VH-VL binders against q8ixk2r445to577. Designs and how they scored, part 355

Target 1, 133 residues: q8ixk2r445to577
Amino acid sequence: FFGMLQNKGLTDYCFDYNPPDENQIVGHQVILYLCHGMGQNQFFEYTSQKEIRYNTHQPEGCIAVEAGMDTLIMHLCEETAPENQKFILQEDGSLFHEQSKKCVQAARKESSDSFVPLLRDCTNSDHQKWFFK
Below, E stands for the ipSAE of ESMFold2; O stands for the ipSAE of OpenDDE; V2 stands for 0.75 times the mean of E and O plus 0.25 times the DockQ between their complexes.

## First folded at step 16 (VH-VL)

Design n26 (framework fv_axatilimab)
Fold by ESMFold2-Fast, scan of step 16:
Structure n26 (fold): chain C 133 residues (1-133), chain A 120 residues (1-120), chain B 107 residues (1-107)
Amino acid sequence: as target 1 above (133 residues)
Amino acid sequence: EVTLKESGPALVKPTQTLTLTCTFSGFSLSTHGVGVGWIRQPPGKALEWLANIYWRDSKYYNPSLKNRLTISKDTSKNQVVLTMTNMDPVDTATYYCARIPYGDYYFDYWGQGTMVTVSS
Amino acid sequence: DIQMTQSPSSLSASVGDRVTITCLASQDISDFLAWYQQKPGKAPKLLIYDASNLESGVPSRFSGSGSGTDYTLTISSLQPEDFATYYCQQHDNRPLTFGGGTKVEIK
């Protein structure tokens, strides 16, 4: 699968990665932003290794969650995907992070108009349901 | 700042179609992330969600009423219109339109409401 | 559909009292709960969203707490202007559903 990864609960919000520094593509948090339909910073690929890959800039990035953390951070892709970079996109639309056994949920930052994907306990929430456009 | 106002008939006969218009100011449905929903409240009863429409024309309906409801918008006029077919006395209620921030499902500003009585 | 159960359906309290209203969801709603205040003859007004975020302009005596299926609205020191009916709403799943309301009457 590839395309814009949208949230069912936040109408027309997409995974978005736009690092402020072109010289440092990895290490920044993935956000959610209004879907524009043009790909670019909202274009992701779901691979056979269960990676969510960002190919718009070089080097290619893969979304990861470090042990004990709940934020989705862009890391360098590996030849063989490490466990912290593996997400299962399930039939019900949930995005299950294998290593933590948690699900990706759309969430608001405190007192903010900003939204981010975070790991949370798996529920049947629309905010934990994702699909490619 | 933000205002919404409902308009439509105060009295509807059974089997007729109800058309309600929400006119708003202080925001636009061309603004990214914004939506408008309709909620009703029968006299002395709880709130019931009816339908939502968002800036990119995404539409959602209460499944219990979906066969009867149509929601549309005219972005240039700052209006959202709800139609409900085959009205029945149990549909007697105050009908509200309300703004939805950031593509979410809660309502941050509400119109004053318009009372619709369904009676022969 | 997610069933929202509010308790109590009504209560009487004196100015200065601490008031708590409970909202129970039939399934985990991941903190996506809003609270509204409705005064007689008026439209509802948003107080709280995402279970605990206070809407701009709402007095700090209002607070929300809870997680999973169990949520509470607290008014720390009831004022005369707080005479109203309060509604919870889950904003986690469509169809959107509201609680039955809690009427707060002051002496």
Scores: ipSAE 0.508, ipTM 0.856, lowest interface PAE 2.1, mean pLDDT 90

Design n27 (framework fv_axatilimab)
Fold by ESMFold2-Fast, scan of step 16:
Structure n27 (fold): chain C 133 residues (1-133), chain A 120 residues (1-120), chain B 107 residues (1-107)
Amino acid sequence: as target 1 above (133 residues)
Amino acid sequence: EVTLKESGPALVKPTQTLTLTCTFSGFSLSTHGVGVGWIRQPPGKALEWLANIYWRDQKYYNPSLKNRLTISKDTSKNQVVLTMTNMDPVDTATYYCARIPYGDYYFDYWGQGTMVTVSS
Amino acid sequence: DIQMTQSPSSLSASVGDRVTITCLASQDISDFLAWYQQKPGKAPKLLIYDASNLESGVPSRFSGSGSGTDYTLTISSLQPEDFATYYCQQHDNRPLTFGGGTKVEIK
């Protein structure tokens, strides 16, 4: 399915990808931003390969976490999804990153109004619960 | 300068409905990410969260009280209203409204509180 | 619901003392914890959010630490205006829940 990927613990914050350079679509960190309801940079697709795809720009991007890191980075999608790009959306809303065995959590970056998704040990936190809208 | 002020009846009889109004200045509920919540404190007891409302009319209620609570806003008047039905003496408390920043769930500025006694 | 347990329920201290208040959550709250100060007859005032972020205008003698289920509020050198009741609040899961409070009294 597809849509704006929202956090249960933060009111109306969505996965957001806004690369600073139109010609360099991959390599930047995925952030969380107030949901604007227009799709665009907040529109994602969850695939049968367990990818979170960003289809708004070309080439299409897939969210990944590099080994040893906790930030979600946009990579190029591959014909067969590599392990670092696989997220299991579980019944309780958690996004489980298979390679690291950790869950995606909304976290404050460095100011009171800046949020990012990060990998953290899995808990029952509402900040680790996600849904498409 | 952010200020909030609660208003409503000081005395409520059992089974009646309580209506409290929060009037605020220094911010607007048309601002993205901003919310207002209601918290109560019975005499000598801990704080208890009641309900939150946010800029796009998102509403959240304490599940233990959900069937009794209604929260609404009038953005043009800078007001948030909480209604609580079927009041009981155990609902005697000081009721606070407070601002919520950035779509979060902590409260950065609080009103002075209004004491509501449920008796007779 | 997440239960928040504060300890101690009260303590006596002197000006200049280092005061530590503990807050224990019944489950991992992923650092989503706030601390409030409440003086008698007054509304609570935010001191700290996200476990360790000091709210603007709050004196630097206040600090928060901890992770998982265990959190602490520290006042490094207690001042006369710091005698108050302190509350923790988890802002991780709905319903939002507060600790029982810790009253800091003059010794």
Scores: ipSAE 0.640, ipTM 0.882, lowest interface PAE 1.6, mean pLDDT 90

Design n28 (framework fv_axatilimab)
Fold by ESMFold2-Fast, scan of step 16:
Structure n28 (fold): chain C 133 residues (1-133), chain A 120 residues (1-120), chain B 107 residues (1-107)
Amino acid sequence: as target 1 above (133 residues)
Amino acid sequence: EVTLKESGPALVKPTQTLTLTCTFSGFSLSTHGVGVGWIRQPPGKALEWLANIYWRDTKYYNPSLKNRLTISKDTSKNQVVLTMTNMDPVDTATYYCARIPYGDYYFDYWGQGTMVTVSS
Amino acid sequence: DIQMTQSPSSLSASVGDRVTITCLASQDISDFLAWYQQKPGKAPKLLIYQASNLESGVPSRFSGSGSGTDYTLTISSLQPEDFATYYCQQHDNRPLTFGGGTKVEIK
């Protein structure tokens, strides 16, 4: 699968990576933003190794969750996917982070109108269901 | 300021089709992340969700009523239209349209409501 | 479908009272719960979204709490304009569902 990774619960919101520093493009948080349909910063690839790859930069970025954290951050991809970069896209649309045993959920950032994907206990929430378009 | 107003017939006969129009101001359905939904309330009863439409023309319907409902929008007129077929006396209710912020499923501004009575 | 159960269905209170209304979801709704106030003959008004976020312009005496399946709306010091029916709504899954309502009446 590849394309814009959309949330079922937040209608027309997509995974988005827009790092604030042009000279440090990895290590920043992945966000959710209104789907623009143009690819670019919203274009991701789901690989056979269960990675979510960001291919607009070289070398390619892979979404990861650091130990003890619930935020999704951009890391450099490795030849063999490490456990913290593995997400299982299940048939019901759940995006299961294998190492933590938690699911990716669309969530409000702090008290703002900005949204981010976060790890949460798995539920049947539409906000934990994702699809490529 | 945000305002919404419902319009349509006050009386509908059984088996007829109901068409309701929501006209709004203070926002646009060309604006990112915004939607409009329809909710009804029979006299003395709880609120029941009917359908939502969003800025990208994404539509959702209550499955219990889906075969009877059509929702559409005209962004140039700031209008959302709900059509409901095969009206029955149990469909007697006040019908509301309401704004949905940020692509979510809750309603932050509501129209005043329009009462629709279904009887012969 | 997610069933939303509100309790009590009605209550009587006096100005200055602390009022608590409960909403129970038939499954975990991940904090995606909204509260509305409806006065007789009027449209509902949003009070709270995502369990605890107070809508702009709503008085601070209103607060929401809870997680998982169990949620509460609290009015810390009831005012005359607060006599109304209150509804909860889960905004987690389609179809969207509302509670049966709680009528807050003068004691």
Scores: ipSAE 0.681, ipTM 0.886, lowest interface PAE 1.4, mean pLDDT 91

Design n29 (framework fv_axatilimab)
Fold by ESMFold2-Fast, scan of step 16:
Structure n29 (fold): chain C 133 residues (1-133), chain A 120 residues (1-120), chain B 107 residues (1-107)
Amino acid sequence: as target 1 above (133 residues)
Amino acid sequence: EVTLKESGPALVKPTQTLTLTCTFSGFSLSTHGVGVGWIRQPPGKALEWLANIYWRDTKYYNPSLKNRLTISKDTSKNQVVLTMTNMDPVDTATYYCARIPYGDYYFDYWGQGTMVTVSS
Amino acid sequence: DIQMTQSPSSLSASVGDRVTITCLASQDISDFLAWYQQKPGKAPKLLIYDASNLESGVPSRFSGSGSGTDYTLTISSLQPEDFATYYCQQHDNRPFTFGGGTKVEIK
């Protein structure tokens, strides 16, 4: 699958990656932003290695969660996907991070009107359901 | 700052169609992420959600009432309209419209409510 | 549909009392819970969203806690203006559902 990765629980919010410095593509947090349909910062590819790839910039980025953390961060993609970069998109729309045994959930960032994807215990929440559009 | 006000008939006969208008100020439905919903409350009872509409015209309806409800917006007039067909005495309630922030599903500012009585 | 059960349905309290109201969801709602205050003859007012986030302008004596299926609204020191009916609402799954309400009455 590829396209805009949209949340079922929030109306018209998509995975979004817009690093503040174009010369430093990795190391920044993935956010959720209103789906704009322009691709670019919101265009992701779900690969056969269970990666969520961002290839708008070079080198290509892969979403990862570091051990003990709950935020989704952009890392460099590897030839063989490391466990921290593997997300299982399940039949019910859940995005399961196998290394942590947690699910990706839309959550409000502390600065009140912003949303981010975070790892949380898996539930049947619509905020943990994702689809490509 | 943010205000919403419901308007419509106070009395509706059984089988008639109810049309309610929510007029608001202090925000726009052209604003990204914003929505307006309708909630009702029968006298002495709990709140019941009816329908939501958002800036991109995305609509959600309570499944128990979906075949009776239509929600629409006129962004230029700052208005949201709810229609409900085949009114019954059990639909007697105070009807509220309320603002929804940022594509979410909770209601941060509410209108004063308008009482609708369904009686022959 | 997610069923929201509030307890108690009513309680009597005095000014200065600590009041707790519980809301139970029939499934895990991942902290997507709002609390509203409704005074007689008035529209509801948002107090708390996402289980524990206090809405701007709401006094700090109000707090929300809980996770999973069990959530609590606490008023640390009840004031005269706090006598009202309180409602919880899950904003996790459609259809959005409200609890039955808890009426906080003067003792």
Scores: ipSAE 0.381, ipTM 0.813, lowest interface PAE 2.7, mean pLDDT 89

Design n3 (framework fv_axatilimab; at its last look DockQ between E and O 0.88; V2 from the best seeds 0.80)
Fold by ESMFold2, look of step 18:
Structure n3 (fold): chain C 133 residues (1-133), chain A 120 residues (1-120), chain B 107 residues (1-107)
Amino acid sequence: as target 1 above (133 residues)
Amino acid sequence: EVTLKESGPALVKPTQTLTLTCTFSGFSLSTHGVGVGWIRQPPGKALEWLANIYWRDTKYYNPSLKNRLTISKDTSKNQVVLTMTNMDPVDTATYYCARIPYGDYYFDYWGQGTMVTVSS
Amino acid sequence: DIQMTQSPSSLSASVGDRVTITCLASQDISDWLAWYQQKPGKAPKLLIYDASNLESGVPSRFSGSGSGTDYTLTISSLQPEDFATYYCQQHDNRPLTFGGGTKVEIK
């Protein structure tokens, strides 16, 4: 699938990637932002290797979670997807991270107006449901 | 600054359609990522969620009442309208509209409510 | 549908008392829980969202805690204006559901 990856529980919120330096696309956290469809910040591809790719900007990025962490960080895509870059988008909309055995959930940053996707124990939460728009 | 106010009939006969209007100020449904929901409360009883509408016209309905409910908005008038068909005495309640922040499912500002009685 | 069981249904307390109200969800709601205060003849007022985040302008004597299925609202030192009915509401899944309410009365 290709498009905006939208959260069910936070209506009209999408995965968004806006690195501070367009030439240093790696190492920054993916956020959630109001869906707008403008520019390249909110367009991702879900691949047959179970990657979530940010490939509308060069170099290509793949979403990863480093061992022991819960944040979604941009890494370089590799020819064969590493285990920490594999996500299963299930029929019920849950987004399962194979290596950690956790699900991606929309989460508020400590009492702020800001939201991010984070790994959490899998539940039936609408905030753990995702779909491409 | 944020205010909401419900308006509509106080008395409705069984089988009639109820139309309620929420008029609000201090925010807009045009560009701000917020929503408006409807909640009812029978006298002396708990709250029951009815429907939500969000700034991009996404709509959610309580499935137990889905075939009876329609929600719509008129952004230029700062209004949200709820229509509920086939009213029954069990639907007697105070009806509230309320603002929803962040596209979420909770309500940060509520109207004063309007009492609707359904009686033959 | 997520059932929200609130207890007690009512309680009596004196000014200055510590009051706790419990809300039990029928499944894990991942801290997506709100608390509301409702005074007679008035609309509900938001106190807490995300289980523990205090809404702006709400006195610090109110706090929320819990996780998973079990959540509590605590009023550390009850004030005269706190006599009201309190409702929890899960904002985790549609349909949105509320607890049955807890009426806090003057002893």
Scores: ipSAE 0.627, ipTM 0.880, lowest interface PAE 1.9, mean pLDDT 91
Fold by OpenDDE, look of step 18:
Structure n3 (fold): chain C 133 residues (1-133), chain A 120 residues (1-120), chain B 107 residues (1-107)
Amino acid sequence: as target 1 above (133 residues)
Amino acid sequence: EVTLKESGPALVKPTQTLTLTCTFSGFSLSTHGVGVGWIRQPPGKALEWLANIYWRDTKYYNPSLKNRLTISKDTSKNQVVLTMTNMDPVDTATYYCARIPYGDYYFDYWGQGTMVTVSS
Amino acid sequence: DIQMTQSPSSLSASVGDRVTITCLASQDISDWLAWYQQKPGKAPKLLIYDASNLESGVPSRFSGSGSGTDYTLTISSLQPEDFATYYCQQHDNRPLTFGGGTKVEIK
């Protein structure tokens, strides 16, 4: 699966990654933004290694969850996907993070109109459902 | 200032189609993330969501009424139209249109509502 | 569909009273809960979204709390203009669903 990774609950919002430096793509948080597909900052790929790859840049980035965090951070992809980069995109659209046993949920930043994907306890929330478009 | 106003017939006969228009100001459906929804309320009863439409023309319907509902927008006129087919007396209600912020599912501004009575 | 159960359906209170209204969701709605105030013959007015976020212009005496399936709207000190019917609405899943309402009446 590849393309824009769109949330079911937060209508027309997609995974978005826009690193300050296009040549240094790691270390920043993945956010949610209105789906537009421009600049390739919303193009992701779900791989057979259970990675969510930001593969429009070289080296390729892979979304990871750092220890103790509930945010999604871009790391470099590895030949063998590390545990913190493994996600299961389930048939129902839920995006399950294997290591944390939590699901990726669209969430509003407190007191803002900005949104981010966060790890949360898995529910049947539309905000935890994702699909490629 | 954000305002919404519903317009349409106050009386509809059974089996006929209801067409309601929501005319709004103070915002635009060309604004990314913005939506407009329809909610109805039978007299003395609770609220029921009917349909949403968003800036990208994304549409959602209440499954219980989906086959009867059509929602559309005319961004240039700041209007959203809801059609509901095969009206029945049970559909008698005040119909509201309301604004949706940020691609969300709640309604921050409401029209005053228009009462629609379905009767022979 | 997510069922929203409000309690009580009605209550009587006096000006200055602390009023608490409860909304129970049939499943975890992850704080995606809104509260509305509706006065007779008027459209609902948004009070709270995301369970606890006060809508702009809403008096601070209104507050929302809760998590999971259980949520509460609190009016810390009831004012004359607060006598109305209040509705909760989950904004987590489609179809969107509202509670049955709580009528706050003057004692």
Scores: ipSAE 0.913, ipTM 0.957, lowest interface PAE 0.5, mean pLDDT 96
Fold by ESMFold2-Fast, scan of step 16:
Structure n3 (fold): chain C 133 residues (1-133), chain A 120 residues (1-120), chain B 107 residues (1-107)
Amino acid sequence: as target 1 above (133 residues)
Amino acid sequence: EVTLKESGPALVKPTQTLTLTCTFSGFSLSTHGVGVGWIRQPPGKALEWLANIYWRDTKYYNPSLKNRLTISKDTSKNQVVLTMTNMDPVDTATYYCARIPYGDYYFDYWGQGTMVTVSS
Amino acid sequence: DIQMTQSPSSLSASVGDRVTITCLASQDISDWLAWYQQKPGKAPKLLIYDASNLESGVPSRFSGSGSGTDYTLTISSLQPEDFATYYCQQHDNRPLTFGGGTKVEIK
């Protein structure tokens, strides 16, 4: 699978990676932003190793969640995917983070139009359902 | 200031098609993330969601009524139109249109509502 | 479909009273809950979204709380203009569903 990773609960919102410092490609939080249909910062690849890869810019990044945290951040991809970078895209659309046993959910950040993906207890919420377009 | 207003017939006969228009001001459906939905309320009863349309023309329908409902927009006129086929007396209700902010599913500004009575 | 159960269906209260209205979802809705106020003959008005976020222009005596399946709307000191029917709505899953309403009547 590849494309724009969209949320079922937030209409026309996509995974988006746009670091504030172009010289530091990794270490920043993944956000949700209005889908623009142009790929670029919203284009992700789901791999056979259960990684969510960002390869629009070099070096390639892989989404990870650090132990004890709930935010999704961009890390460098490794030859063998570490457990903190593995997300199981299930048939119902949930993204299950295997290491934490939690699911990726859309959540509001501060203002009414600002959203981020976070790890939360798994539920049948539409805000925990994702699909590639 | 955001305003919405519903318009359409006050009386509809059984089996006819209902067409309702929502005309709004203070926002545009060309704005990213914005939507407009339709909700109805039979006299003395609870609110029931019908359909939503968003800025990219994404549409959602209540599955219990999906085969009867069509929602469309005319962005240049600031209008959203709901069509409901095969009207029945149980469809008698006040019909509201309301704005949806930022791709969400709650309604922050509502029209005054238009009463539709279905009878012979 | 997610069923939204409101309780009580009606209550009688006096000006100055603390009023609580509850809303129970048939599944975890992860705080995606809105509250509306509806006065007789008028359209609903948004009070709260995301369980606890107060809409701009809504008096601070209104507050929302809860998580998972259990949510509460509280009016800390009831005013004459607060006599109305209140509805909860989950904005987590399609189809969108509303509670049956709670009518707050003058005692």
Scores: ipSAE 0.701, ipTM 0.895, lowest interface PAE 1.3, mean pLDDT 91
ESMFold2 (binder alone), look of step 18: mean pLDDT 93; pTM 0.952

Design n30 (framework fv_axatilimab)
Fold by ESMFold2-Fast, scan of step 16:
Structure n30 (fold): chain C 133 residues (1-133), chain A 120 residues (1-120), chain B 107 residues (1-107)
Amino acid sequence: as target 1 above (133 residues)
Amino acid sequence: EVTLKESGPALVKPTQTLTLTCTFSGFSLSTHGVGVGWIRQPPGKALEWLANIYWRDTEYYNPSLKNRLTISKDTSKNQVVLTMTNMDPVDTATYYCARVPYGDYYFDYWGQGTMVTVSS
Amino acid sequence: DIQMTQSPSSLSASVGDRVTITCLASQDISDFLAWYQQKPGKAPKLLIYDASNLESGVPSRFSGSGSGTDYTLTISSLQPEDFATYYCQQHDNRPLTFGGGTKVEIK
């Protein structure tokens, strides 16, 4: 499915990818930002290979987490999705990262109004529940 | 400076509808990520959350009271209104409105509270 | 609903004492816990959010710790103005829930 990927716990915040350098679409951290409802930088595709794809710019990006890290980084999509790019959107809304066996959680950065998705141990937290809108 | 103040009747009869207004300054509900919630406290008891409303009109209600509660906002007046139907003596409490920062669910600034007594 | 259990329900302490209040959640709340101070006849005041983040203007003698289901508020050296009831609140899942409160009385 396509849509804005919203957090159940953190009200009106969406996955957002807006790289500062338009000539380098990959390599930057995915953030959470106030949902604007216009798609664009907040519009993601969840694929049958369990990828979270970003198609607003070319080349297409796929969200990944490197081994031992907890931040979600935009990588180039591959013909066969590697384990670090696979996220299982479960029935309860959790977004399970297959390689690390952890869940994506909305988390605060150093400022109180700045948020990012991070990998954390899986819990029944609403901050670990996601839905497309 | 952020301030909030509750207003409404001090006395309500059983079965009546309670309407409380929260008037605030120092922030706007057009400010991104912010919300306003209502919390009550019966005399000598713990705090109980009632409802929140956020800048994009997202509303949340305590499920135990949802059938009785309506929360609304008037961004131009810097007001949030809570309506609670079918009041009962057990609803006697101090009612607070409070600011919710950045899409979260904790309360960083509180009004002084308004005591509502439900009796015949 | 997530149940928040505070202990003790009340305590008496002397000025200068270290005071610890515990808050237990019925499920893992992923550090989304706030602490409030309420003085008699007054509105609650935010002390701590996200389990350990001290709110601006709150004295450094207040600190929060814990993870998972178990959280604590510590007052390292109790002052006369700290006479109050303290409440924890989980801000992880709706409905939002508060602990029963801990009344701190200065001896």
Scores: ipSAE 0.658, ipTM 0.885, lowest interface PAE 1.4, mean pLDDT 90

Design n4 (framework fv_axatilimab)
Fold by ESMFold2-Fast, scan of step 16:
Structure n4 (fold): chain C 133 residues (1-133), chain A 120 residues (1-120), chain B 107 residues (1-107)
Amino acid sequence: as target 1 above (133 residues)
Amino acid sequence: EVTLKESGPALVKPTQTLTLTCTFSGFSLSTHGVGVGWIRQPPGKALEWLANIYWRDTEYYNPSLKNRLTISKDTSKNQVVLTMTNMDPVDTATYYCARIPYGDYYFDYWGQGTMVTVSS
Amino acid sequence: DIQMTQSPSSLSASVGDRVTITCLASQDISDFLAWYQQKPGKAPKLLIYDASNLESGVPSRFSGSGSGTDYTLTISSLQPEDFATYYCQQHDNRPLTFGGGTKVEIK
C-alpha cells in the first residue's frame, strides 16, 4: 500500500512528516495533520518488511518507536528492518507495533488542536484504525 | 463568536419528509478540519446522534437511521441541511445542530434547537 | 454499538457538596469521552472532552477522570447554577452514543 495514511476516528487527518530541515529527515516526531490530498509530506509507503516508509525525500526514512517510548520518530531505513520499525497493518485497520505489542492511536497533543500518533494498549477504538487513500 | 441556528417546520405529518437547515457564523466548513453534526432529543429523553458532515464532504450517519437520512452542506451560505424521510410520531424531538472541532466526534457549540412534532 | 451507562439517574445535593457522576462504556473507549451540561429548556453545553480536558470558560470546579471503560465527572463544590442534567458521550467510535443522563437537583 502507499498513499496518504488516514485515521478512521480522527476524520480527514493524515500521517504527516514535515522535517524542519529538508536535508535532515531523521530524529523528529511524526504528526497528524489535515489531509491535503497532494502527497508530499503526507505520502507514505507500507512495505513488505512491515515498514512505514517516508520516501518523498532522500535519504528515505522509516517510522520507528524507541524502547520505552510511545512517540513515532523518523529514523533511517535499514537494509533489514529492525523490530522497532515494524508495524503490522491488520485486517481491521489497526497498526500493531511488533516490538512493543502496542497499537498506533491518534491522540491530542497537550490539550490542543494538534494531534500525533502514539503507541497505546490495543483496543477496538476507531482512533486506532488506519487506511491508505 | 460562533453561533448556530436551526430552522424548519414545527409540525410534520406521518410519512412526510423533514428538512432542517442549520445556519452558522463564526467559522467555515471550507477549511480547518471542522464539521457540523445533527443530534436529536425526544421530550424527557436522552440525546441521539444522527449525522455528521466535515469540511472535505466526509459524511457519517447513524446506522439505525441511515436509509432515512441525508446530510449536505452549502459552504458559500454557511449552511448544513439534514433531510429525514418517512417521519413517524416516535421522531418527535428537539433537533440540534452543533459544531465539531478538528475532525473529532464531540460537539463544542450547539444551536438552540428546534422542536419538531410528528402527528396526524 | 457502544452502550454508555450513567449512574445515578438522578441525585439531590446541597450547595457546597462534592458531586460525582459515573459513566461506564461497554468497551474500552481510549479516553475519548465528553461531558455535557444541559439546563432545562436549553441546548447542551460542552464541559469536558478527551475524558479530562476542561473546555475553555468552564469553571474549575468541574473535572473529569477515568480511563478504559470507567469515567467520572466531579463537581468539587456544587453551586446553584449547576442544577442541570449531565450527559456523557463517547467520541471514540461511530455510531456516537450518549449516556442516559444524570439529573442533579439542588436541595
Scores: ipSAE 0.694, ipTM 0.896, lowest interface PAE 1.3, mean pLDDT 91

